# VHH binders against A disintegrin and metalloproteinase with thrombospondin motifs 9 (ADAMTS9): the designs that were tried, part 11

Target 1, 201 residues: A disintegrin and metalloproteinase with thrombospondin motifs 9 (ADAMTS9), of Homo sapiens (Human) (q9p2n4r1735to1935)
Amino acid sequence: LPQNCKEVKRLKGASEDGEYFLMIRGKLLKIFCAGMHSDHPKEYVTLVHGDSENFSEVYGHRLHNPTECPYNGSRRDDCQCRKDYTAAGFSSFQKIRIDLTSMQIITTDLQFARTSEGHPVPFATAGDCYSAAKCPQGRFSINLYGTGLSLTESARWISQGNYAVSDIKKSPDGTRVVGKCGGYCGKCTPSSGTGLEVRVL
Below, E stands for the ipSAE of ESMFold2; O stands for the ipSAE of OpenDDE; V2 stands for 0.75 times the mean of E and O plus 0.25 times the DockQ between their complexes.

## First folded at step 4 (VHH)

Design e46 (framework vhh_7ubx_2)
Fold by ESMFold2-Fast, scan of step 4:
Structure e46 (fold): chain B 201 residues (1-201), chain A 119 residues (1-119)
Amino acid sequence: as target 1 above (201 residues)
Amino acid sequence: QVQLVESGGGLVQPGGSLRLSCAASGFTFSSYDMYWVRQAPGKGPEWIATIDSGGSTYRDDSTKGRFTISRDNAKNTLYLQMTSLKPEDTALYYCAKDQYWDSGWEDYRGPGTQVTVSS
């Protein structure tokens, strides 16, 4: 029973990209193998809820006259705003890269991401430049339900920026996480850097 | 090495005035938006004013008539002129450099200068 995509090639003689069943940490999981025509196939997890519930945003609308928290914390896309923040963007994810050795999601692998606005934003990352100290406007959404995987209890985010605020909500089983990050020009990213640790359910 | 050093704080009577200064070094001062924030004991940070690299200013409405932000690019110095000071203006005042995500996430702030408004 193959344990990674390279073994799928070797043991099953498979050469086409697609979903394959792999034995991972004692459980049979469905993994998408990409690059199967090469010697360096890569493992990806297909997100059952797709891009509607798996996305990362850096909200780039900067208020011209910032206050502590205008609109009582509500986002106003009709604001008198500057749109000059170079990191602004929105990326949504159909599949995410997994390193089967470390059991980490590689948040910067955007091979199956679509950036519909601005600059690419890594998985599990959000930020803004709203110019209001307590008004985070950037959002990220993670939904691993149906993948056989969940985030570990140790999954944490760090806020960056002197006026950054993060509001992170996690489901008890670790399959669902939503974040709202920002505050003036702040962001939040996984505390583990570009890796986000998962476990088999 | 980025460095911001605030000065000009102190004890002042209600109705008094202070000018805060922020000496900047280690970066191209004229290329960055600069701002002032304050933090009173037990409260979160409160943005006061921003001055962009072109000299345009943006100020909080509650202090707008009493506080003025300015910069001297030749001296690499940011200023906050405060007039008609009130006890509620008592706080640690910080000078801050705007963040640049695309060239590395750097958010530098000085150690702050204490302003106490009391009789």
Scores: ipSAE 0.005, ipTM 0.207, lowest interface PAE 11.9, mean pLDDT 83

Design e47 (framework vhh_7ubx_2)
Fold by ESMFold2-Fast, scan of step 4:
Structure e47 (fold): chain B 201 residues (1-201), chain A 120 residues (1-120)
Amino acid sequence: as target 1 above (201 residues)
Amino acid sequence: QVQLVESGGGLVQPGGSLRLSCAASGFTFSSYYMYWVRQAPGKGPEWIATITSGGSTYRDDSTKGRFTISRDNAKNTLYLQMTSLKPEDTALYYCAKDLYWGSEGYFDYRGPGTQVTVSS
């Protein structure tokens, strides 16, 4: 059975992008093969819970007047807030890139990401610039349930920025992670940099 | 189901001290960030302090030398110790929580408040 998308082309004669069953670490997993018309197809994991539960946000709403606009740390659509933080953005993910050799999610591959506001934000990343609050406003959400994969117990995040605050919770099985990151101008990113290690369930 | 009940407010002279309490029920208190917020008549709400689920604290610079936030998870109670009170500290003081996940921000619930009045 093929072990990667290049072997799908070679062993099955497949030339179409789509879902294929690959033998990965002794388990049969469904992997999306992209670029199958080329010599260098890429592996992606389709997220069963889609972009509603797989997203990354850098929240860029600065309060004009913290005493009059909603409370420090409050989030509201009717906020009289400044949107001048250049790194602000919201990205949601239908599929995420996997490196089958290292067993890492490549958090910066945004091929199947949709950025609905501002600048693209990598998978498993959140932050803010909320000038008076010192409270995290940025959010990320990871839901790998149904993919056959989970994050390893070693998965960690680092906080970056002078007033960075993080609150990150991971489910016991590693399939679900939610984070709040920020505090003035701060962010959380995976401690491994751009890679996030997974295991086969 | 969720309930927050503040107490400990009252009339105090300038330079005095007060300890505010917030009794929480209807949720797993130890898992949530908790906040103290105040509002003076005719003014907007002002954030005072945050305590994380892990016990880390963040305070507004104008009050951090005089106010201390703390929590007792065994009693499901949040505290605000206030010292060297000034007339400008006169306000209704609220405690608030943030829903740990699924929340879009802070103050998904707050209590009715406890009044602090500092005589000039």
Scores: ipSAE 0.000, ipTM 0.140, lowest interface PAE 14.9, mean pLDDT 79

Design e48 (framework vhh_8ghr_2)
Fold by ESMFold2-Fast, scan of step 4:
Structure e48 (fold): chain B 201 residues (1-201), chain A 123 residues (1-123)
Amino acid sequence: as target 1 above (201 residues)
Amino acid sequence: EVQLVESGGGLVQPGGSLRLSCAASGFTFSSYYDIYWVRRAPGKGEELVARISDSGGSTYYADSVKGRFTISADISKNTAYLQMNSLRVEDTAVYYCAKDQYWDSSGYWEDYWGQGTLVTVSS
C-alpha cells in the first residue's frame, strides 16, 4: 500500500488530483493528493467539518479614539475604527498540508484556504489589534475530528505582544482546539513555529 | 509574588490513594490559564499527567493514568487538585503543578513550575 502521494502515482499509476487511501503509521487514512501531474505531489488532509470549524483570524477593528468611543469588552462595529493594521484578516480552511515524514501540519500552506477578509492568516494562529489591553478578540478553530489525526498532547501556543493573552481550549483527544488570542495587537502562534505536530488516532 | 505550591505527596502502598494540592498565591485563577500536573521519575523525562482549563471546563489525562486520576480546581480556594487512585509502583515520581499563563504585564507567555511534591509507591 502507498505511504505518500508520490507512491500513489508510482504504484497505482494515478495522475489525477484527488482523495487516496494511504498507509500512515500503520493506519489507513484518506489523504488528498495535489499536483499529481507533476513529480512533486503534495499531501493534504481534508477537514471533515470544513471551513466553518477550521479558521484563523486577526481581528483588526481597533478603535480610532478609545477614550471617546465607549466599549464593554465586546467587539464594537458601531465605533469608528482605524484601518492601519495591515495584518488583519480571516482565513478558513477546507484542507491543510501535512508533512508525512515529520507528521506536522504546515500551518503556512494556504493552498486550500479561503481568505474572506483582509490578509491571509496561517492555520492555528490568531491575534488582534483591538484597543483594549488583555481583551483578546482574535480566534482560531481547529477540528480534526473524522480525519484519523489529532494534535499531540504537547501542542502549545506562544503569545506575543504587550498585554497579550491567550485562552486556548483543547479537547481530551486533541481533535478539537479553539483559541482566543490578542489584547492590544497581541497574537498567538504554535510554539513549534510553522509546524504543528499530529499523531494517528 | 506569583507562586504555585504543591502538597499532599508521600509514601503509599500499591493500590492506595493520594490527593495532591496546588495552591496559587499572588494571583487568581482566570479564564486565561491551563493548570496541569507533570511528573518526573528518576531517569525519565517529564510526562504530562493531567490538565484542566476553567474557561472551558475541559480536561486531559495521559493514557497511563486515565480512569485512575482526576484533576479538579476550586476557584474559591484558588487551588487545583489531583486525586490519585489505584496507585502503581510506576507512578513513583516528583509531581509538579504548572500553569500556562502570563507571568507579568509584558504579555509574554511563561510556563511556571512549582517546587514539586514527591510521591513514592512502595511497600
Scores: ipSAE 0.000, ipTM 0.104, lowest interface PAE 16.9, mean pLDDT 77

Design e49 (framework vhh_6fv0_2)
Fold by ESMFold2-Fast, scan of step 4:
Structure e49 (fold): chain B 201 residues (1-201), chain A 120 residues (1-120)
Amino acid sequence: as target 1 above (201 residues)
Amino acid sequence: QVQLQESGGGLVQPGGSLRLSCAASGFTFSSYDMYWVRQAPEKGLEWVSYISDSGGSTYYKDSVKGRFTVSRDNAKNTLYLQMNSLKPEDAAQYYCAKDLYWDSGWEDYRGQGTQVTVSS
């Protein structure tokens, strides 16, 4: 049974990008193989909940007039915000890269990401670029439900920046993580740098 | 430690002008949005003006719009408030602040203030 996309090519003679069943850590998982016409095919996990629950944001909005609608930790739909910060970004993910040797999600591989605002933002990353107390925080969302994978208990985030604030909530089974990160140009990123360790459920 | 030192307050007649200054130290001034806030006797804190870290964006309380102008000099770590056509209602202690929140965690992010009095 193939254990990676290169073995799919070698053992099954497959040459087309697509979903294949791989034996990973003793379990059969559905993996998207990309670059199958090359010597270096890459493994990606298709996200069942896609763009709506798998996204990363550097928040670039500020209140139009801070005294008209004070921020208290909630993003209020009734407050006027102005988006004028050039380092803002929003990226959403249909598939994420996995390194099957280390069992880590490669958060900086944006091959199947869509950036709808500003700059690309890596998977599992969020931040903002305004003052610590009046800036709504950026958000990230991870939903691995239906992939056969979950984040390990070793998955951690670090906060970076002056007055950096983070509020990260992980579900008990590790399939769902939501984060709010900010402060003045504050952000949170995975503590291992570019990777998040996963296990097979 | 964040240090902000206001100056330029005083007594003026209605219709007069003052220019307030705020000298900042202990943080990277050019990386922070700045605020002017005021407190009149027996009243709460009131936001007056906002300026972005680059100086490219400014916002004002409606009652001071057109009369007050905020500016900054990032090379000198200094924030300014030019106040024209002063009214008795503008009399207050004026503070520069690194943040707009004045709750129990934010007093260390403001200066000592400078008093503005407007009377005949």
Scores: ipSAE 0.000, ipTM 0.119, lowest interface PAE 15.2, mean pLDDT 78

Design e5 (framework vhh_6fv0_2; at its last look DockQ between E and O 0.62; V2 from the best seeds 0.00; counts 0 for: pae E 12.2 > 2)
Fold by ESMFold2-Fast, scan of step 4:
Structure e5 (fold): chain B 201 residues (1-201), chain A 121 residues (1-121)
Amino acid sequence: as target 1 above (201 residues)
Amino acid sequence: QVQLQESGGGLVQPGGSLRLSCAASGFTFSSYAMYWVRQAPEKGLEWVSTISDSGGSTYYKDSVKGRFTVSRDNAKNTLYLQMNSLKPEDAAQYYCAKDQYWGSEGWEDYRGQGTQVTVSS
């Protein structure tokens, strides 16, 4: 059984991009091989729950008074907000890049991401410039259910920036993570920088 | 380096007026929204007003609406706060602050020395 997309090319003579079964850490996983016509094919994990549950946001609203947390921290259309935060963006993910050697998701590989608003936002990242009052509005969502992978128990996020705060909830099996992140201005990213470590379920 | 210098404060009686100025340097003034914030003795920093980068939009704390007017002169890199009908509750050190975007120090880290406003008989 091939262990990576380059072995799929070598052992099966495959040259087409597509889903292939690879033996990874003792388990058979379905991996999307891209760039199969080249000498450097890349491994991606297809997200079963797609872009509705796999997204990253830098929230574009900024409070006129950054010392407040109005509406008990909830988003509202009638906020006293400017909608002018130039770093704002929303990216959703159908597939995410995996490094099979390190077992890390490469969060900055946006090959199968769609940016529907503003600037591209890496996987597992969120932020805002909404409030200095511990009132994060930026959000990310991860759903690895059905991929055969989960986040390790050691997976952590760091808050970066001024008044940066995060509220991150992870399911017990590590397949589902949701985060609210922000500050004035602030973000949260995986603690390993651009990598997010996964394990085989 | 970002520098902000406030002036125009002083002592006035209730109902009086003052015009504050903030001279900005070290950044492209016309590209950033600006804030006025204040701090009274034994109180936290309080937002007073915001003006957009072009000056086309202005926003105010509820308690100062109709009494205070923020404006800017982008050609002179200067921000203003016209304060009318001053109340004892308006007595504070007033600071101008530069707005920030992603990865910066936040609004209060780019404030000047401030200018003192005292409202008394």
Scores: ipSAE 0.049, ipTM 0.502, lowest interface PAE 7.0, mean pLDDT 87
Fold by ESMFold2, look of step 5:
Structure e5 (fold): chain B 201 residues (1-201), chain A 121 residues (1-121)
Amino acid sequence: as target 1 above (201 residues)
Amino acid sequence: QVQLQESGGGLVQPGGSLRLSCAASGFTFSSYAMYWVRQAPEKGLEWVSTISDSGGSTYYKDSVKGRFTVSRDNAKNTLYLQMNSLKPEDAAQYYCAKDQYWGSEGWEDYRGQGTQVTVSS
């Protein structure tokens, strides 16, 4: 069985983008091969739970008084705030790119993402410029259930920025991660040293 | 490099007035909202006022509303805080701050050295 999308071309004579079964680390994994007409096809994992459970947000509202955390940190339309954070954006994901050599998710590949507001936001990242008082509003969600992959324990997030804070929750099986991240201004991203490493289940 | 320089502080009797200035350079001043914040001894930073990039919208902490007026002159790259009817609780080091931007840098990185306001009976 092929071990990457180039081998699918060579071994199966396939020339169309689509879902193929690959042998990865001795286990069968369904991989979407994109760019199959080229010399450089790319490997993607189709997210079973799709856009609704796989998204990244940089929240666009900023408090008039950044020293508060109003509403116990809940998001409200009637906040004393303004929608003027230029880095804001919301991206949702149907597929994510994987580097099969390193077994890492390529969070910045947005080919199968949809940006519905503002700037594109990489997979597994979130942020805001809302409050200096531990009141993160930016959200991300990861749901790998059904893909055959899970995040390893080495997958770590870092917080960056002034008053940056993150609240990140991982499921025990490594298939679900949700985060609330922000600051004044702040974000959370996967650590560049560890990346987002996955394993085949 | 962003530079902010506050001035206009001093000693004032209760009920008196002061006008603070903040000279800005190293960025397009008219593109950013600006803040006034203050810090009294042994207290954290307190937000005082916000003014929009154009100066069309102003916002105030409740305890200073009606007494303080924030303004800006975008042609002179200068932010102002007119403080009237000063009270002992207004005594603090006052800072201006540039609006935040994305990244590892925050509003604390883009404020001046401050100017002291002292109110004594």
Scores: ipSAE 0.006, ipTM 0.247, lowest interface PAE 12.2, mean pLDDT 86
Fold by OpenDDE, look of step 5:
Structure e5 (fold): chain B 201 residues (1-201), chain A 121 residues (1-121)
Amino acid sequence: as target 1 above (201 residues)
Amino acid sequence: QVQLQESGGGLVQPGGSLRLSCAASGFTFSSYAMYWVRQAPEKGLEWVSTISDSGGSTYYKDSVKGRFTVSRDNAKNTLYLQMNSLKPEDAAQYYCAKDQYWGSEGWEDYRGQGTQVTVSS
């Protein structure tokens, strides 16, 4: 059985992009092979829960008073804030790229991402310039349930920026992660040291 | 490197006026909103006012509305705070601060050294 999309080409003579079953770490997983007409096809994992639970957001509102966290940190569109943060954006994901050699998600690959607002935001990334008062509003969500993959325990996030804060929760099985990140300005991203390493369930 | 230098503070009687200035350098001044904050003795940092990059929008702490006016001269890279009808509770070290943007240079809290405002009869 093929272990990557290149092997799919070799073994099956396939040239069309699509879903294929690959043997990954001893188990059969459904992988979307993109660029099968090329010599360097890429492997993607189709996210069963799609856009609704797989998204990344850089929140676009900034408080007039950057020293406060109003409404107990709850988001409100009618806040005393500016809505002029040009770097804001919202991206959702139907598929995510995986490096089958390192078993890491390539978060910066946005081939199958949809940016519905503002600028594209990488997978598993969130941020804002909302407040300096530990009031994160940027959000990201990961749901790998149904893919046969889960994030390993080594998967970690780092906070970057001024007054950056993050609140990230991962399910015990590693299939679900949600995070709130922000600052003035701040973001959270997967650690470059470990990245988003996944394992086969 | 971002540099901010406040000036114009001093001693005034209640009801008096001061005009603070903030000289900015090291960044494109006209591209950033600016704001004033103040810190009284044994109190935390308190937001006073914000002005948009173009100066088209201004925002104020409720307690200073009608008394303070923030403005800017982008050609001179200077931020101003006109303070009228000063009250004893306005006494503080006043700082100008640079608004932050995603991807902007530096992650520091960009404020100047401040200028002291004292209100006493």
Scores: ipSAE 0.294, ipTM 0.706, lowest interface PAE 1.7, mean pLDDT 92
ESMFold2 (binder alone), look of step 5: mean pLDDT 82; pTM 0.827

Design e50 (framework vhh_6fv0_2)
Fold by ESMFold2-Fast, scan of step 4:
Structure e50 (fold): chain B 201 residues (1-201), chain A 121 residues (1-121)
Amino acid sequence: as target 1 above (201 residues)
Amino acid sequence: QVQLQESGGGLVQPGGSLRLSCAASGFTFSSYYMYWVRQAPEKGLEWVSDISDSGGSTYYKDSVKGRFTVSRDNAKNTLYLQMNSLKPEDAAQYYCAKDVEWGSEGWFDYRGQGTQVTVSS
């Protein structure tokens, strides 16, 4: 049984991009193999719940009064805000890159991401320049349900920047994480930077 | 080298009016949002108003809406705050402030010396 996309090409003579069953850490997982016409194909996990539940955002609105947290911390389009934060962006993900040797999601591989607003934002990342009053509005969503993978118990985020704060919620099985991150200005990223460690369920 | 000099404060009766001015130098005034902020005795710094670089957009703290008007004259490098219907709650040291440089963190870099506003019967 192949253990990576290069072995799929070698052992099965496959040359087409697509879903293949791989033996990973003793379990059969469905992995999307890309670049199968090359000598260096890449492994991706197809997200069952797609881009509606897998996204990263740097929120573009900045409060005119950055010392407040209006609307009891709730996000409102009618806020008293400037819409001029230069780092703003929104990316959504249909597939995410996995390194099968380290068992990390490569958060900066945007091959199957769509950036619908502003600048590309890596997977599992969010931020804003909204408020200095512990009022994060930038958001990310991860949903690995149905992929055979979950985040490890050690998966952590770091907050970076001025007045940076994060509010991160993880499901008991580790398949879903939602985060609110921001500051004035602030962001959150996985603690290892570009890698987010996963395990086989 | 950046300098901001506030003036126009004073003692006024409730319901009275004052006009504050801020003379700016040492930077390209017409390229920055400008702020009015105030600090009342034993309180923290409060945002009052701000105005876009062109003067086309103005924003106000809820408690001063309809009473205060911010404006600017980019040819004279001067920021103004017209204060009408003054209330005892408006008594504070008033400061003008320059917005941060593009890409910088925080909400303003420089603040002037301030001008004192007292509202007394």
Scores: ipSAE 0.000, ipTM 0.232, lowest interface PAE 14.8, mean pLDDT 87

Design e51 (from b8w with A33D Q100L Y101P W108Y E109F; framework vhh_6fv0_2)
Fold by ESMFold2-Fast, scan of step 4:
Structure e51 (fold): chain B 201 residues (1-201), chain A 122 residues (1-122)
Amino acid sequence: as target 1 above (201 residues)
Amino acid sequence: QVQLQESGGGLVQPGGSLRLSCAASGFTFSSYDMYWVRQAPEKGLEWVSTISDSGGSTYYKDSVKGRFTVSRDNAKNTLYLQMNSLKPEDAAQYYCAKDLPWDSSGYYFDYRGQGTQVTVSS
């Protein structure tokens, strides 16, 4: 069985982008092969729960008073806010890029991402410029259930920026992660840089 | 060298008025949102008002809405706070503060001056 999309081309004679079964770390996984008409096809994981549970946000509202955390940290669209944060954006993901050699999700590959507002935001990333009072509003959601993959137990996020804070919740099996991240101004990203390590279930 | 110098505080009776001023230097005043913040002896720092860089937008703490008016004169590099119908709860040291660029490191409020004291007493 092929182990990557280049082997799908070589061993199966396939030249069409699409879902293929690959033998990865001794397990059969369904991988989307893109760029199959080129010499450099790329591997993507189709997200079973789609873009409704796989998204990244840099929240665009800034408090007029950045020293408070109104509504006990709950997000309100009627906040006393400016809506002028230039880094704001929202991206949702139908497929995510995987490096089969390192077993890492490449968070900056947005080929199958839709940016519905503002600037593109990498997978597993969130931020804001909302408050200096530990009141993060930016959010990300990861749901790998049904993909045959989960995040490793070592998956961690770092907070970066002024008054940066993050609140990350991970399911015991590593298939679900939700994060709230922000500051004045702040963000959270995977601690391994642009890569997020996965294992085969 | 960034410098903020507050003035105009004093002692007034309840219901009285004061006009605070903040003279700014060492930066392009017209490019920054400005803030008034205050601190009473028993309290932490409280935000009072925000004014946009152009002066086109103003925002206030709920307890001062309708009584306080923030304004600025970009030609004079000066920020103002007109305080009417003063209440004992308004007694505090008042500071003006610069809205730091979002990518700046350090403290959000730059209130380098000593502030100006407002006392409300009968």
Scores: ipSAE 0.000, ipTM 0.274, lowest interface PAE 13.0, mean pLDDT 85

Design e52 (framework vhh_6fv0_2)
Fold by ESMFold2-Fast, scan of step 4:
Structure e52 (fold): chain B 201 residues (1-201), chain A 120 residues (1-120)
Amino acid sequence: as target 1 above (201 residues)
Amino acid sequence: QVQLQESGGGLVQPGGSLRLSCAASGFTFSSYWMYWVRQAPEKGLEWVSTISDSGGSTYYKDSVKGRFTVSRDNAKNTLYLQMNSLKPEDAAQYYCAKDTEWGESYFDYRGQGTQVTVSS
């Protein structure tokens, strides 16, 4: 059975982009092979729960005054807030790039991402410029359920920026992660040096 | 010596059912993932289904999903393929298989196969 998209071309004579079964770390996984008409096809993981549960956001609302908007963990679109953060953006993901050699998600590959607001935001990234230091409102959502993959224990995030705060919740099996990130102004990203590591379930 | 012996093929009308069996010997069956593959007249070898060593994970070609069910009995060293709602497109020689090397050669240990014909 082929172990990567290049072997799908070589061993099975395939030249069409599409879903193929690859043997990865002793397990059979469904991998989307893109660029199959080229010499350098790329591996992507199709996200079963799609864009409703796989997205990255830099939240655009800022408080005029921290007391004007309730910020005790709730998101308020009805407050008297400025909508002027120029770095704001929202990206949702149908597929994410995987490096099968390192078993890391390449979070900056946005080939199968849709940016519906503002600026493109990498996978597993969120931020805001929310004046209250303890109220991060940018969010990201990861759902790998049904892909045969989960995040490893080494998959972690760092907070960057002034008054940067992150609240990241990971399911026990590593298939589901939600994060709230922000500050004045702040963001969270996967830790440098390891990226976002996955393991085969 | 690895041996795989398929059986259960035959002639059925469209919409009919068949249950294929594969008797395995010469290796520790319960330790290996197993596959069903087929070859239709004038076509290449086509993967149909995969089952994990424990039977806990199963995978299917899109065109057979919902109609075919793969299973195994590790105590009997036997692999099965239940085929329902058979279509003319399913007519082929069916083989059970195990891989010898990941990515280099696949389906090397396939048996003699069992013929499935779908017609009146």
Scores: ipSAE 0.000, ipTM 0.075, lowest interface PAE 24.9, mean pLDDT 80

Design e53 (framework vhh_6fv0_2)
Fold by ESMFold2-Fast, scan of step 4:
Structure e53 (fold): chain B 201 residues (1-201), chain A 120 residues (1-120)
Amino acid sequence: as target 1 above (201 residues)
Amino acid sequence: QVQLQESGGGLVQPGGSLRLSCAASGFTFSSYDMYWVRQAPEKGLEWVSTISDSGGYTYYKDSVKGRFTVSRDNAKNTLYLQMNSLKPEDAAQYYCAKDIEWPDSWEYYRGQGTQVTVSS
């Protein structure tokens, strides 16, 4: 039984990108193998709930009431954040890259992401610009339900910025995580060095 | 106001069975995934099982697979956990939990729990 996409090529003679069953940490999981015509295929997890529940946002607009928390200001269409704040954007994800050796999600692999506004935003990342101090406007959503994987209890986020705060909620099984991050150009990202470690359910 | 009320716990012998129930109110039960979690004395809160809003998908902690079955009755707003072949290590306070409300709520909610004791 293959344990990665390179072994799918070697053991099954497969050369087409697509879903394959791999033996991962003693469990049979469906993994999308990309780049199967090359010697360097990559493993991706297809997100059953798709891009409606898997997204990352760095909120790119000022609010008319930037000192009000929670979230009762309205968007300003003339926001300067996009010109000076290159991280602002919205990305949604159909598939996410997994490193099967480390069992970590590679949050910066955007091969199967769609950026519908601004600049690309990595998986599990959120922030804002010039919104209320201590009142985060950016959001991320993770839904791994149906993938056979969950985030480990050790998954952590760091907040960066002078007025940054983060409010991150994880379901008991680790398949669902939502975060509010930001606070006057603040952001949150997965901890450096550990990334988003996953485990098999 | 979200309310979750667990019942069905008790004392059972190793190898015995118990059926836990969770009565839910204050939200549209059929629109949310539900969870069973447990906490043993001197241990942290531990996930046991997940069931999707329709009941079509279920997941289990490895140590309970094949022994526990989660189910739901959306017409009765009730969540169940059938526990078979109980082991001493299954002894814990069991809670049902409601999934995170997106986007208006950032908190999952759990009830007061029901205690399961396994003699050995």
Scores: ipSAE 0.005, ipTM 0.271, lowest interface PAE 13.1, mean pLDDT 81

